# Designs tried in a protein design chat: VHH binders against WD repeat-containing protein DWA2 (DWA2). Part 12

Target 1, 350 residues: WD repeat-containing protein DWA2 (DWA2), of Arabidopsis thaliana (Mouse-ear cress) (q6npn9)
Amino acid sequence: MQGGSSGIGYGLKYQARCISDVKADRDHTSFLTGTLSLKEENEVHLLRLSSGGSELLCEGLFSHPNEIWDLASSPFDQRIFSTVFSTGDSYGAAIWQIPEPYGQSNSSTLECVASLDAHVGKINCVLWCPSGNSDKLISMDEQNLVFWSLDSSKKSAEVLSKESAGMRHSLSGGAWNPHDVNSVAATSESSIQFWDLRTMKKNNSIERAHVRNVDYNLKREHILVSADDESGIHLWDLRKTKFPVQELPGHTHWTWAVRCNPEYEELILSVGTDSAVNLWFASASSEHKTSESPVEASRQRVNPLLNSYTDYEDSVYGLAWSSREPWIFASLSYDGRVVIESVKPFLPRR
Below, E stands for the ipSAE of ESMFold2; O stands for the ipSAE of OpenDDE; V2 stands for 0.75 times the mean of E and O plus 0.25 times the DockQ between their complexes.

## First folded at step 4 (VHH)

Design P29 (framework vhh_7pa5_2)
Fold by ESMFold2-Fast, scan of step 4:
Structure P29 (fold): chain B 350 residues (1-350), chain A 120 residues (1-120)
Amino acid sequence: as target 1 above (350 residues)
Amino acid sequence: QVQLVESGGGMVQPGGSLRLSCAASGFTFSSYAMSWVRRAPGKGPEWVSTISGSGGSTSYADSVKGRFTISRDNAKNTLYLQMNSLKPEDTALYYCAKSEGYSYGWFDYWGQGTQVTVSS
């Protein structure tokens, strides 16, 4: 017994960096994860939480031709997902389809729906339109945003627009605004940039050095959470971007991922290079419980760190909340270990 | 307290011109970006144009670029849209919209709209 571990484990054979909630799966808590093997063929695993939540089961194992550096499941089709991959000295992105029947197939062969061939440099991510009924997606490399229309029936993706963030700006990632389908946030070395998809132009920015990751609050339309390697985790009210509305102390080393909970607006997960996953209560993400004044908020102090999950043997890179059971999250360490945790004891009152 | 009142709409033949106005009150007009948004019968809202709080920056939808000009008079708290070379497809209810913050992406208020009909 490793004593004190509450998590349910699943071991991949190879190293891995990415895990995604299968948001379109309405019947099961499911995750997709992909391997990063330097010498062998890579794999995509469809993982399903068992009835009663006692086991994480592999319900699909699929061959993937290259090292997987990022993976995102479609919000509208449980069989469709994107990968960002490396062939060693080149980069690619593609849209894949799981064979039928979903979660019951004995086929190991993924169907390539579309190749996203508009990038020359390192691709950082593919973002799906969060409306759940759109065929639109965004891909980002270190300099460019590309806006796509996906036609799954014709097995093609069309470039609608491609724009540069500027030759000196190294883009590192981004997030699509779930409250405004015409807005996407992109992180760079010196700023968080807000792009208008109607014009494909940057219309606003927050100047912040070394931002690693951003995520939007799904319940509060004005709240964005950012992670940087200097000052930790910040909550921003996009109506008043001069100062963050709340700061959470970061990890001992770099914080490189933050994930807002899809149901509980106060709950945030973060992960850093210290091999810890932290669960935070962020009162500033809730208008009902937090004053607009920092002074009044200080009067209602609670410790923002609710729990720290430290039972990892390697660096944690992957992190995903379940949309179906939002008190559950999956974490992935570089050695290929997936752990499912419940945050039920820390839930705010409903 | 915030009020946006559009005017200047009407009927015009293809190739004609109209100038829309929006009278704003209840907020510091010069501090906010302002936009025009239109809705044709049976269709969703389509963004037309945005102008920064100072008036120093403007943007336009590709469908109206070169034909429409957005401007503002901060001393009079008034937003304008000069529409030239009007086409039947420009027929819509035109709304004046206030940005929620100092950015262009989000709107917290818009007016009742003014009808523009382009027909022969």
Scores: ipSAE 0.000, ipTM 0.108, lowest interface PAE 21.1, mean pLDDT 81

Design P30 (framework vhh_7pa5_2)
Fold by ESMFold2-Fast, scan of step 4:
Structure P30 (fold): chain B 350 residues (1-350), chain A 121 residues (1-121)
Amino acid sequence: as target 1 above (350 residues)
Amino acid sequence: QVQLVESGGGMVQPGGSLRLSCAASGFTFSSYAMSWVRRAPGKGPEWVSTISGSGGSTSYADSVKGRFTISRDNAKNTLYLQMNSLKPEDTALYYCAKGEGYSYGDYFDYWGQGTQVTVSS
């Protein structure tokens, strides 16, 4: 559409910080994004990439009662998603359902499937179980992990277990292991903690200060990527957690988020407080190790930074790969601008 | 352009200590991870330790953990390896290695000439 632009744009009316691809939408490359409006007239937008890939269309606009601080789509039902929200001086989380028919309804009303009211203080995230069943959820506040069973037909959620991180550890986020449904990673002030959901106990940890975000490699069951305030991005082999396998320098200041590609194990997106989105090639994430020793790898001269996207007027907080078209990602800057980019020229073909 | 010059090697008895230095020039030192790699007589190269560009992250081979400490001074473009509790099996030529771009522990694009460490009674 635009001759000089690298991406396709869509402008929300209000500030926003969260975007999620609609993983369960098998027919379209779709995204859900939610607003941060102090007017309490907040909105959730269902955005769909046109069949020609030239524009991003709003196929649903829904009223949401509070400021949306985090949003995650169900991996198994395109109509279901979670929000973490602020009511002013408190936080809540809930599961919502898009009115039927999906992407075709004129209704602006979301159905509340369940309220996740087991937290006091700031809720950081809601994680969906990556298995073939969507009935399990994890929610995290700064001190607690809460394990839930969701019954969408009865419109209720039950607490299965709740555990404290212990010893005043401040939790900041986490990720559910896509290769082990009994394992969740949680980030804290001083460590990345690995929790066993069968016992609700911490089984292992990586001592690392100021970790902001973690994400699992969807193709490599041993690779976890972390983002922190100083050194940028680290790749961890979960079989040997004493040191990272690879470091990417990240951003000039904080690396806020990191996202592993769902199909291409070497591709990672990161976003920092410098308002840049960086696309990385992380060789340590591949099955084909170029180095049996570092000396042998000196024959390889690959710059891990493939591209940097800097056409943003405000801080970028939202970042999502498309599961349907994994060479596509969406970024969201705080001013409410969504940009769709293609990384096709950078796909690993070697 | 890129130049790495190691120093500080020598002969020491088992249990002794040595501090290796590497003077770097021809690149923005603070932007690259740096590593120490060694080659024992008649053996292939063995990775010893890596430090990130900022110095905030370090890693070590299992054979040297608890005995060796890697550090850097970015203002002086200098990499260090403090070697304590040296063993005869630590006898090797020690190389300073520059990481490719921003990666570390995986691959290197430039090597120094090496400095010899001999541990024997």
Scores: ipSAE 0.000, ipTM 0.108, lowest interface PAE 22.0, mean pLDDT 81

Design P31 (framework vhh_7pa5_2)
Fold by ESMFold2-Fast, scan of step 4:
Structure P31 (fold): chain B 350 residues (1-350), chain A 119 residues (1-119)
Amino acid sequence: as target 1 above (350 residues)
Amino acid sequence: QVQLVESGGGMVQPGGSLRLSCAASGFTFSSYAMSWVRRAPGKGPEWVSTISGSGGSTSYADSVKGRFTISRDNAKNTLYLQMNSLKPEDTALYYCAKDYGSWGEFDYWGQGTQVTVSS
């Protein structure tokens, strides 16, 4: 019979909402996840996919002092990651280091590399510069972008610049442009804003209400994907922002998160209010479509939805592609269940 | 400090109506989108409705479209949910939530108000 989950499961003891691929781990498919426990001590789990690909193993369990609301791994150091956390009456962000040896230590103690202490109010995210030799960070609260330089050897972070988005723009998050290290996208209630980090000024925007999440296509220099509560998922060509180049209809009218695949430019994951994880094929992000005649274009796949993953008992908040094995993703539901899925059957022709 | 306090829940018969309220404090209410989220017994959270900071845009889950209306009074820092034609499957704890946005999540939730639709 068939109808059960095809994925590999791992259960956290506590509720959780954030998971990140360990981007700098080139030897193993690994994920970091942090707990959001209101009554117990919080934890960070280092999860590793076994060499046979049949088990997800905890290779590190670390104490974290506060509830974790966001977590991101360093793109160039597998031991370094950031958390955004709540202390109950305030919010903070910090950079942490996993004890040596990575994935082999019996120590449960994270080393605090730096505190990001420039914010007043709710911190939404910490973004790592996608350049392999950059120590730069962006952190965002609801009003401000702060540009940082991190010195891991001196265990310090210095503010390079801080700028307000204005009182009529409530920032909710963003993404660092992997093709232009001087550009960051920031989401607000009314727009997607593009900021130039050299001047710390907004140089462009897309007027779009209720954008929940954005992600850049790692292969296509000008493609940004947005998720909103009106039309679902939009693909934008940043050279021509008057209209999106493609709209993905979705199951619901509200999509919480989107993630572009790091190797397969056509593949996008989304998570919606129906607790489903959807795998999409976005032909507008593919160069293969540009050589097709209008007759051939009319014969193309009408339904961009490749698969829907629905075996969840709680809301799905966390979603991450593996950078090492890009046909693998991790999903995290609020009850603390991590599921690893393979999309190999759906890979585009490469 | 941010606080969200829900009220207006109760027991109602199928086909009945209830109006939920949420009193917000500790932030600039008119600058943030607000949502209603519910949790039925034995089930995970289900998003119900969202309204923009200005009140100019609203969205609804398919299960409640045409029956529920979200609204806000920015002068009173209050969010509302008008629930009409209630069904037994609408039985849940209803939470007022401040939109977080970047991950499709909520950064602050109230304590919830119980809605029970039963004969």
Scores: ipSAE 0.000, ipTM 0.110, lowest interface PAE 19.6, mean pLDDT 81

Design P5 (from A11 with S102R; framework vhh_7pa5_2; at its last look DockQ between E and O 0.14; V2 from the best seeds 0.00; counts 0 for: pae E 13.0 > 2, placed apart)
Fold by ESMFold2, look of step 5:
Structure P5 (fold): chain B 350 residues (1-350), chain A 118 residues (1-118)
Amino acid sequence: as target 1 above (350 residues)
Amino acid sequence: QVQLVESGGGMVQPGGSLRLSCAASGFTFSSYAMSWVRRAPGKGPEWVSTISGSGGSTSYADSVKGRFTISRDNAKNTLYLQMNSLKPEDTALYYCAKEGYRYGLDYWGQGTQVTVSS
């Protein structure tokens, strides 16, 4: 398949690595992104796709005191988000509140709702519980998972539990299972680990080195997608984890992130340090095909790559589908360029 | 174990040039972005330049753009910084840094001193 890029661009002043869908914004398609400048001044940008879908509008520009290495919008409150940040060789994480968007002008400064201060070491990510009225979140450093209860009205975060993953595992990130709020996947140097939050114990794992990113399929209860450094993209049925159910080529360099589409269960996006965004059709999330004939396999070689977006000048690190408009995604390259694309030309026919 | 060893620093007059090297071991060098960071006397760290794992993308701080060139030789596991038109304000301890697994500059070398004085 062939299609030219016609994406909508927006430029950040500084280098950047993270972007998040503002899922809790029910009125607009919005994204949060933040900069990674070693200079003292960093910025958080709140971006809204225009009603006609033709431009990105900056709805808010906020000073952030530190380099932003990870950012996640609360799924429950569009004004609440987390950052993981750095001050040189030390690390922190905090929960922030955006001021009122239309008339609060005494300060353009973010309000810190809580500091996630149970860590001694590099904090890799903050995960928000994806379910309804949940006030729960997970933060990870290389050694520990910390389970928190957030009370935004009292501006506090309480540690509910803290557990070590063991010294040899070196946790790097993870994803919260949208089909079981008691289950979290954590990535490490040697495995994808599955944790039960009720016990704070690892209850199984997939032994696989250098998994960089994982995501759960929102429509298929048992499907997890993983991105490996140089080994591509793998789909897993968590009921039978000895081998992946499908393998996709990924990128020519690191596959940095992978994201399942929130509505179209067979669509997967990936981004990489080869300066590309790849759109995949993952047939393993469909019914198993009945044909086993060598003739069909010989006549047609199905290419799962639907499109490759290559109009980037730097590694692509940020990737977010819009939950509100699931045919829309945002990408973010290291040079600070945000691009909005529509995948409508590639959607399966009705 | 990750190890980064910087070399090539020294004393040079304003307008001069130096080439810094960083020997890397203990990881797959070509898989990681690498950076140069500097620390002037009494100041915190300042990012100088970053190069992608493949070497296809480079970025520079405004203060060094046009004067410094970052490069890498993935066959030799070595990172370089060519520093031209040096100024007294470039005086600093220069560190080679490895980009971490998920985020951040996880490992730093011991540094190599660059002194620019008339």
Scores: ipSAE 0.000, ipTM 0.211, lowest interface PAE 15.0, mean pLDDT 81
Fold by OpenDDE, look of step 5:
Structure P5 (fold): chain B 350 residues (1-350), chain A 118 residues (1-118)
Amino acid sequence: as target 1 above (350 residues)
Amino acid sequence: QVQLVESGGGMVQPGGSLRLSCAASGFTFSSYAMSWVRRAPGKGPEWVSTISGSGGSTSYADSVKGRFTISRDNAKNTLYLQMNSLKPEDTALYYCAKEGYRYGLDYWGQGTQVTVSS
C-alpha cells in the first residue's frame, strides 16, 4: 500500500532534532523548531498551519547563536520558549522571547529573557509547568534538578530550589505531571524517578534501563508512557509500578520519543531511528475482561498499531501533538524535514 | 569521571585487518549506546558505527558497511571495532564515544591512530 504522503511538508536548511507545539497560541496551530548547525548560525522557525490546513508557513525566522538540542514553548505565552543549546564544552539553557512585530522578511533577533545559569553540568532538558497560569519551570543536568520561577517582566529567573539526584544516576530528561504540579518524572540511565517538588525528594522510581523518553497521559491520571530504546513502548500505572500495564513493540530500531494525545487518551505517537512515526491505540483499562472463551480473546487482539508514517529519509527525533487541534501532529526528521499529519481517520468513534 | 581509552591502532597494508578496543569507566557501560568516530587529516569527524547498550542493535556508515564490525563486552566494559579489508581512505584517528540519551556523543576518548598504507 503506497501510503502516499498525505502530510504537509516544510524543509529546514539545517539538521534538527527538536519541535514543540505552541500551546499558548489559541488562534493558530503553530509549532516551533530549532536547528543543529556546526558551521552556520542556527535558527528558530515559527511555523503556522494555514487556516485551510493545506500549507505550513514560516511565520517567523529567528537567529539563535548555538546548536539547539531541545526546544519547548511556554504554556502561558506564545512568544516565550526555552532552548537547550551547545556551548562547545557543555550544554546550557535559556528562555527567549519572540520580538513584536515579527514577519517573514526580517530575521528578527530573539530576546533573551533569562539564562538558566545555576548548572555546573550539562543541561539535558527544560520542563515548563503544565499549568497555563504558572511561570514555573524545571531544568535538569546530569545530576541535578533545579526548580525556577520566571519573571518575564524583570527578564530574570530565580532558583526556588535545587537538589542532586546523586552521582549514580545520570538524569537524561523528564516530564512534568499534568495532574500534579508538584510532581515530576525524571529519566535516568537505570530508572524513571518521581520527584516531589515541594520537598525536592525522590518519592518513587521505576527500575528500567534504556528509557529514552517519557510522557504523561493528559486524560488518565497515573498513566505514564515510556519509550525504551529497543524494547519499545511501555504504559505504566503509577499506582502499580512493578510491571507495565501494556507493552507496544515500538520501532524496528530505537524508539526515541513518545507523546500522548492531549484529548484522546488512547492515542499515542512514537518516533524512532527507523525513520518512522507510529500511531498507537493503547488501552490502559486493566479490565481484563476475562472473556471466558479463548476464541473471543483471539479475535479481539486489535493490532495496537493504527498507522505508520514512513515517508522520512532520516531518523525522526521530533514529535508534537497540537493542543489546539488534537488530531494534528508535527514530526521532525534529522535532515530538517517537518511534516504535519492528521489522524482524523483513526479517531475513536464516539 | 567518564573515561574512554582506545587501543589497537597501528599501521597496516591495504586489505589488512585491525581490531580496536575501548576501555570504558566512570559510568554504567551497559546502559549506554557506544559509537566509533574517526577523523582523517584535514577532514571533520566522521561517524563510523554505533551499538546499543545491550549490543542487540548495530549501525554502520555506508563507507564501512560490510567491512567493519562493532561489538561490546559489557562484563568487561569494553567496546570493539573489527576492521577488515582496510583501505587507505580508512586512515584516521579513531575515537570511542559514549552516546548520551539525548544529545548524541557526549564523551570522547583520546583516539587511536589507524594508518593504511602500502
Scores: ipSAE 0.512, ipTM 0.774, lowest interface PAE 1.3, mean pLDDT 91
Fold by ESMFold2-Fast, scan of step 4:
Structure P5 (fold): chain B 350 residues (1-350), chain A 118 residues (1-118)
Amino acid sequence: as target 1 above (350 residues)
Amino acid sequence: QVQLVESGGGMVQPGGSLRLSCAASGFTFSSYAMSWVRRAPGKGPEWVSTISGSGGSTSYADSVKGRFTISRDNAKNTLYLQMNSLKPEDTALYYCAKEGYRYGLDYWGQGTQVTVSS
């Protein structure tokens, strides 16, 4: 038998699809989540795991003008986050600031730090620079990458560069390389593209159809994980991109998202349209494997699944590891239910 | 308001055929990829097929390749799924789904039931 059947729950009153850990909160395990309400004003909730870990508490509730489709916290300031939101038949993005004092304010009003207005097309994601220079952002629409400098003190954002991306103009997302601040991965209908931010040129690509999500391994500087709708989950060595170094059997349905653990290089979470959250042990993430054939990768795929979390009543779209307590993750189902789970029983022995 | 209405389901014998339709309203149909997703009673959803907004690109789950064909008529705001050589394993409630943020399943209709039994 596989599967966790319980966790700590929190219910939003509206539908929702995005959740982010508050990476810059060093005192508490905290999450930000945003609502997707078609008829009413939308909300951002600041959720904090209680001392003792028995409940999620709402420590802030903020008004947001539009439906929120994506949300990411700043890695350098616990009060700053980005949202991607609907604007008529398109998507926009902006940077917001939580009122002071953080987690103690009775104000429901977010301050708009900057609007990311360089896009005509649908914005698919906003990426924060994960280390090095905290003032840099990337935004992507279906055709363009835009490189920004954020000045949170002056409440402004400046376009540093803008470049058109690949064929069909069907960018769907990406990830900023945590081991090389000049490198960004962008997903498209036909490929994973690697961009150099110093030149704003595509340096390399992996030809792969319908990639839904990518994430970098935070410990192994050359390992990238991808999810697609045809074949599940693949681990790539960026030094040898001809074949993946490991394939994980994905969900029976689309694998929507993958998340590498920030502390345990072997642990990966995935979520699919089958409403299951799967916890994987990926041996290729911990071994010094510089190349591997598909046959060898297939043998490694024997029973890498550690656990399946299946107690959801609606589709799961939101998924976030806690950076402060990396054995904890939050999942969010479309009906607005947030669930906190512990993977402590499955941690690698040290 | 986005609305998707599926039709064309029914009861068929193994080896039979059905054509499903989905009538879409409330959005610019030709600007969005569309998908068919199915759900057996008591089971989670399984993606079946996707078609691009222009109709120029299609993709299929391995379980239905060679048997099912997805198509669209942008002038009529209608999505179709032609199902041939039906198997008992194809028994499910079939949903029409609209592309959303990062190609997720944004809106689902109420579904149309397909039952394949002898």
Scores: ipSAE 0.013, ipTM 0.396, lowest interface PAE 7.0, mean pLDDT 82
ESMFold2 (binder alone), look of step 5: mean pLDDT 87; pTM 0.879
ESMFold2, look of step 6: ipSAE 0.000; ipTM 0.104
ESMFold2 (binder alone), look of step 6: mean pLDDT 87; pTM 0.879
OpenDDE, look of step 6: ipSAE 0.018; ipTM 0.365
ESMFold2, look of step 12: ipSAE 0.000; ipTM 0.276
ESMFold2 (binder alone), look of step 12: mean pLDDT 87; pTM 0.881
OpenDDE, look of step 12: ipSAE 0.005; ipTM 0.271

Design P6 (from A11 with S102K; framework vhh_7pa5_2)
Fold by ESMFold2-Fast, scan of step 4:
Formats: structure tokens, sequence, C-alpha cells
Structure P6 (fold): chain B 350 residues (1-350), chain A 118 residues (1-118)
């Protein structure tokens, strides 16, 4: 990455929608991305940022049998990841393992660790338990949450529980609470639902229409960020859910995705329908933030929008912070272009 | 298989009107929000309008508010865009887009060309 130029790029041969940082890679800033090709075999690319950040290198290229709609890396094993994929007539999900040695193998073959065969219809996501040594998974389709136990050594996944959210509440996604391993947020057309995994019951909800995405603040245990069709981005204190703590304006009326930074509690990335990637500074997530009304929060001295990245030739669908180097993020546009950006100039208190 | 087929485009004079249609198949149409997205020559995609699955909620880009009307017929699996008071800057390939798998918008159609010139 060079100062004064755009971020570094990597071009996939095919269209793509999903990218994930390799959360368990402690040695390198690495990303996994999967292709969405209707006419060819699909691929998973292991991308590694070079020392000094000047090149994005492909350290693994693996065959994947189906078009990939979602991808998430394991938080405890750098070789393990999940994909959600289309079989043409249905959707499936599976857990895969990169061949040994990680990032150095000449093998193009992924090992299937487990198939997640509990869903009928559209699968929206696979969520990994954020605990460093938990092998629990949640998968969601439009109606059901399925709670899994993964045994990588036995190459099996067992259903621990399956529960319906109800026919009239189409689920669209969710996030696992990093501060409470027994709590998962699920988004629907009419609400954000909070599920207790010990009972597999919804214990509370926030009534909010057309929520597209949620993410938890990794440093502030009660802060959830949501993106919706009507008013952009909202920060919620889960202890006081009647009103949001802060609202962030957007370039468009619709915000499709939000990503909280893993180290800098005030930094949020978002993507709107205009395919601009926005970097925000949200003081409501700050440790020193006093209780304020939403009106007072909106009168902040500093514009919360730090930067807008608009140099994309196609719609941006993929967005991931690096856990290893948290001032770095990757964006992925539908044409298969991956761009790595540094937000170092915008870091708080640097 | 999911399929979206746009139609109704053409050449029109400034100030004229066009009605676009999108025939949807391969999914439960009423369960998804639908959008119109356009791509002008040499530019990236621009969101134009969205309608909720029930048809009870609509939204529009500032550039088209008051001129365009989005609507849907869930019994016929069809999305519409009524375009009035067309301007040369409305010249673009118009795509019917389904609410995406997790985020964003999915396009499966070839689009329909709208050209506004005198």
Amino acid sequence: as target 1 above (350 residues)
Amino acid sequence: QVQLVESGGGMVQPGGSLRLSCAASGFTFSSYAMSWVRRAPGKGPEWVSTISGSGGSTSYADSVKGRFTISRDNAKNTLYLQMNSLKPEDTALYYCAKEGYKYGLDYWGQGTQVTVSS
C-alpha cells in the first residue's frame, strides 16, 4: 500500500460476493474470498498481505464445487472456514479445511469437514462462536435457527437444537454476541430478535422494520449496530432498547452492511445502495460517552463520516476488517475486484 | 431458477414517459423487496427505487423523486416503474433487482435500455 494512491488490488477471474479475514491467522493479514461463477467451477482464494503492505498475494487457490454466497473463517483454526452455496436448485452449507501446510501447499483440494444438512430452502449465514476454543456454530435459513457442535477431528457436525422463528418472520442474517456466547442476534423484516442458545428461545427483540445487517461492538459489551432501509445506521445500547443511542447519516436511503472494528471501538464501516464504502467515527461506542438523547448525539461537534471510498466499478458486496492489523480492511466488488485500504490516518488517539 | 426479465425501454424525447416492467420467476415474489437500478454509459450502478414485499413501503433516489413511481403486482409476479418527465440524464440501462441473499441487490436480468434524446 502506498500513501497518495488507492489501496492495493487483486482481481478474481469471476464475480464474487463474499470475503472474510482469516481470524485465527496470528502471523499474517490474510483474507479468504469465494467466487460466484455460473459457468465454471468455483474457487476459494487465500490472500495474504505482504510485509510492508505493498502486495496482495495469492497463497492458496482451491476448487469449490458450487457458487459461493457467503463465507466465514473459523475464529480458532486458520485452516477451517464455512461456505454457504447454491446447488442450482437449493442452498447448502459446509465446513472446509485448507490442506497442510497452511498457505504453503501446492494442493488445490479442500477437505470437507462437515456438511450442514438441516435446512430446507435458502440458508442466509453460518455464524461461528466467537470464543477462542468453542466449536459451536449457528446456521440460519429464512425460518429456522440451527445450533451445531463441530468435531473437526471426527469430521462431523451434530445438530444440538433446531428452532423456528415463525413463518411470518423471514430471517435475513445475524451476529453472534462476542460478550455472551449464549446470545445471538437475528434480523428479520420486522425486528432484531435476541435468542438465548441455552433454551433456543427468543428472549427479547427490538421492533425495527427492514433491518439488513447487525454487528456487535467488540470492546463495548452492550453496543449493537444495525443497518436498515429507512434511516441508515443505528447504535443500540442493549440495556435500553426503546431508542437508539446514536444515528449515523448515509449517502443513500438504504444501508446494506455494517462492520464494527475489532480494536477501535469508535470505527464502523458501512456499505449503501450507492456502493460507497463509508468509514464512521461513532462516539456512542466510546468508554467515556455520557448518556445523551438521540437529538443531542446527532449534534456532535465532529462530522461522524471520516471518509467515503467511492472508487468502485461495480456493486460492493464484501467487506472485512483485518483482526491481525485492525487499521486495514478489504472490500470486494461484484466484478471480483478485492481492494485493501488502510484507515491509519483516521485512527482515534494516534 | 431465479429469473428477472425487464421490458418497456426505448427511445423517448425529453419530457416524455415510459413504463418499465419486470417479470419475476423462480422465487416467492411477495417475500422480497424489489428495486430498480440503472447504469448510465461509463458509470457505475445507481439505485433508483425500492418497494417492500407487500407493496406498503416505497423509497426513491433524490434524482427521481416526484417523477418516477414504483409499484408491484404480487399476483402476477411483476414489478413496474412509471417514469414521467424524463430527462437526458435518465439515459441508462435499467435493471430489475431482487433483495439480495444477505445484503445488497441481486440482478439476473439483461436490463432494458432507456434513451432520452431530442
Scores: ipSAE 0.005, ipTM 0.385, lowest interface PAE 10.0, mean pLDDT 82

Design P9 (from A11 with S102N; framework vhh_7pa5_2)
Fold by ESMFold2-Fast, scan of step 4:
Structure P9 (fold): chain B 350 residues (1-350), chain A 118 residues (1-118)
Amino acid sequence: as target 1 above (350 residues)
Amino acid sequence: QVQLVESGGGMVQPGGSLRLSCAASGFTFSSYAMSWVRRAPGKGPEWVSTISGSGGSTSYADSVKGRFTISRDNAKNTLYLQMNSLKPEDTALYYCAKEGYNYGLDYWGQGTQVTVSS
């Protein structure tokens, strides 16, 4: 079904792959996006939704030295964000600061707060601590997890610990548990691994091949959502990991990303190889759904797909919910087109 | 700089065969998984096939299983797609794609056109 699909567009000059909401911006619904240009110099755009919600405005344009492959805003400082970028044959990561005043400066120069130089292999992601004082980071390459403390006043990052997952556990990404700051999920070729940051050891795993992405439910403490190459999207209860509690019929073969809504526990966005952005309704009520009555089983078998957004001319790689206005999301296609959508018509009742 | 150059496309009748090639430069070819992605007229990109950096594992979209074979020659920095039993619905621009960040794909250039018609 389609409803509430009045998209607002913004076109970057260059190709782009990554977009992040500015989580710490309390005044505006804002996004950061970075370019992937074959040119040596690339750009970071600070995009702001107008007060009337009718247009996206570029409120900052900053030079970045390399192609940007991932970008994440600090959850507690609207001026601070991380990038993962190409270094030639590998990927590096650094923490950057937007010029003061935020969104009002004429300066195009980002200040490098810290370089994350503990990796030999290709860096897959940088995760920000979702609670606490925002000074903790995790970075991952294909073999290693590195736990960092960031000191923005000294412009430095300190390695607190580093651990290898081993060559048999090629890491591809992860998510920081918003309900337990000592827990991180990491995806590998054969499993989803749960790491205890106090010991830097795996305390559990879910055997699941070809997982591309994971995300935690912000309202339900034990729910993790995974995206993979075979069955699509799965909801996991971390207390009972033998089988998923719910399966959503996914995209074609590869689902690249899944994003749980920051406020509405039932809402999930996904993107796959067909370049469709799908909005899903996943029930957040009972863990016992598979054993319900015939009437309830009939309701549970209703297609959970609320809407499919397919008006893209290139591959969609970027996807972000707004933390300020959680009924809004941004999608980014490789040709550099950002689209803002409202899902208000699909919001759950209560 | 990463450079991928696709070739081998053309016009073929249903049931025919084509072999696509992709010449890669600007990166350590054997260290990255490579994919073929296609874009049919009026549609978004569809993933076709992937091969690991070593060539030890391959995967295929359900629509091409049993008909297409992906392979690579790491000594020549070249990726191949052997396409057999071609159907009109295989008509598309075919792109060579390098493993990108977080197992996403990037593709460079204009691709190579495959047209299957009688």
Scores: ipSAE 0.005, ipTM 0.436, lowest interface PAE 9.9, mean pLDDT 81

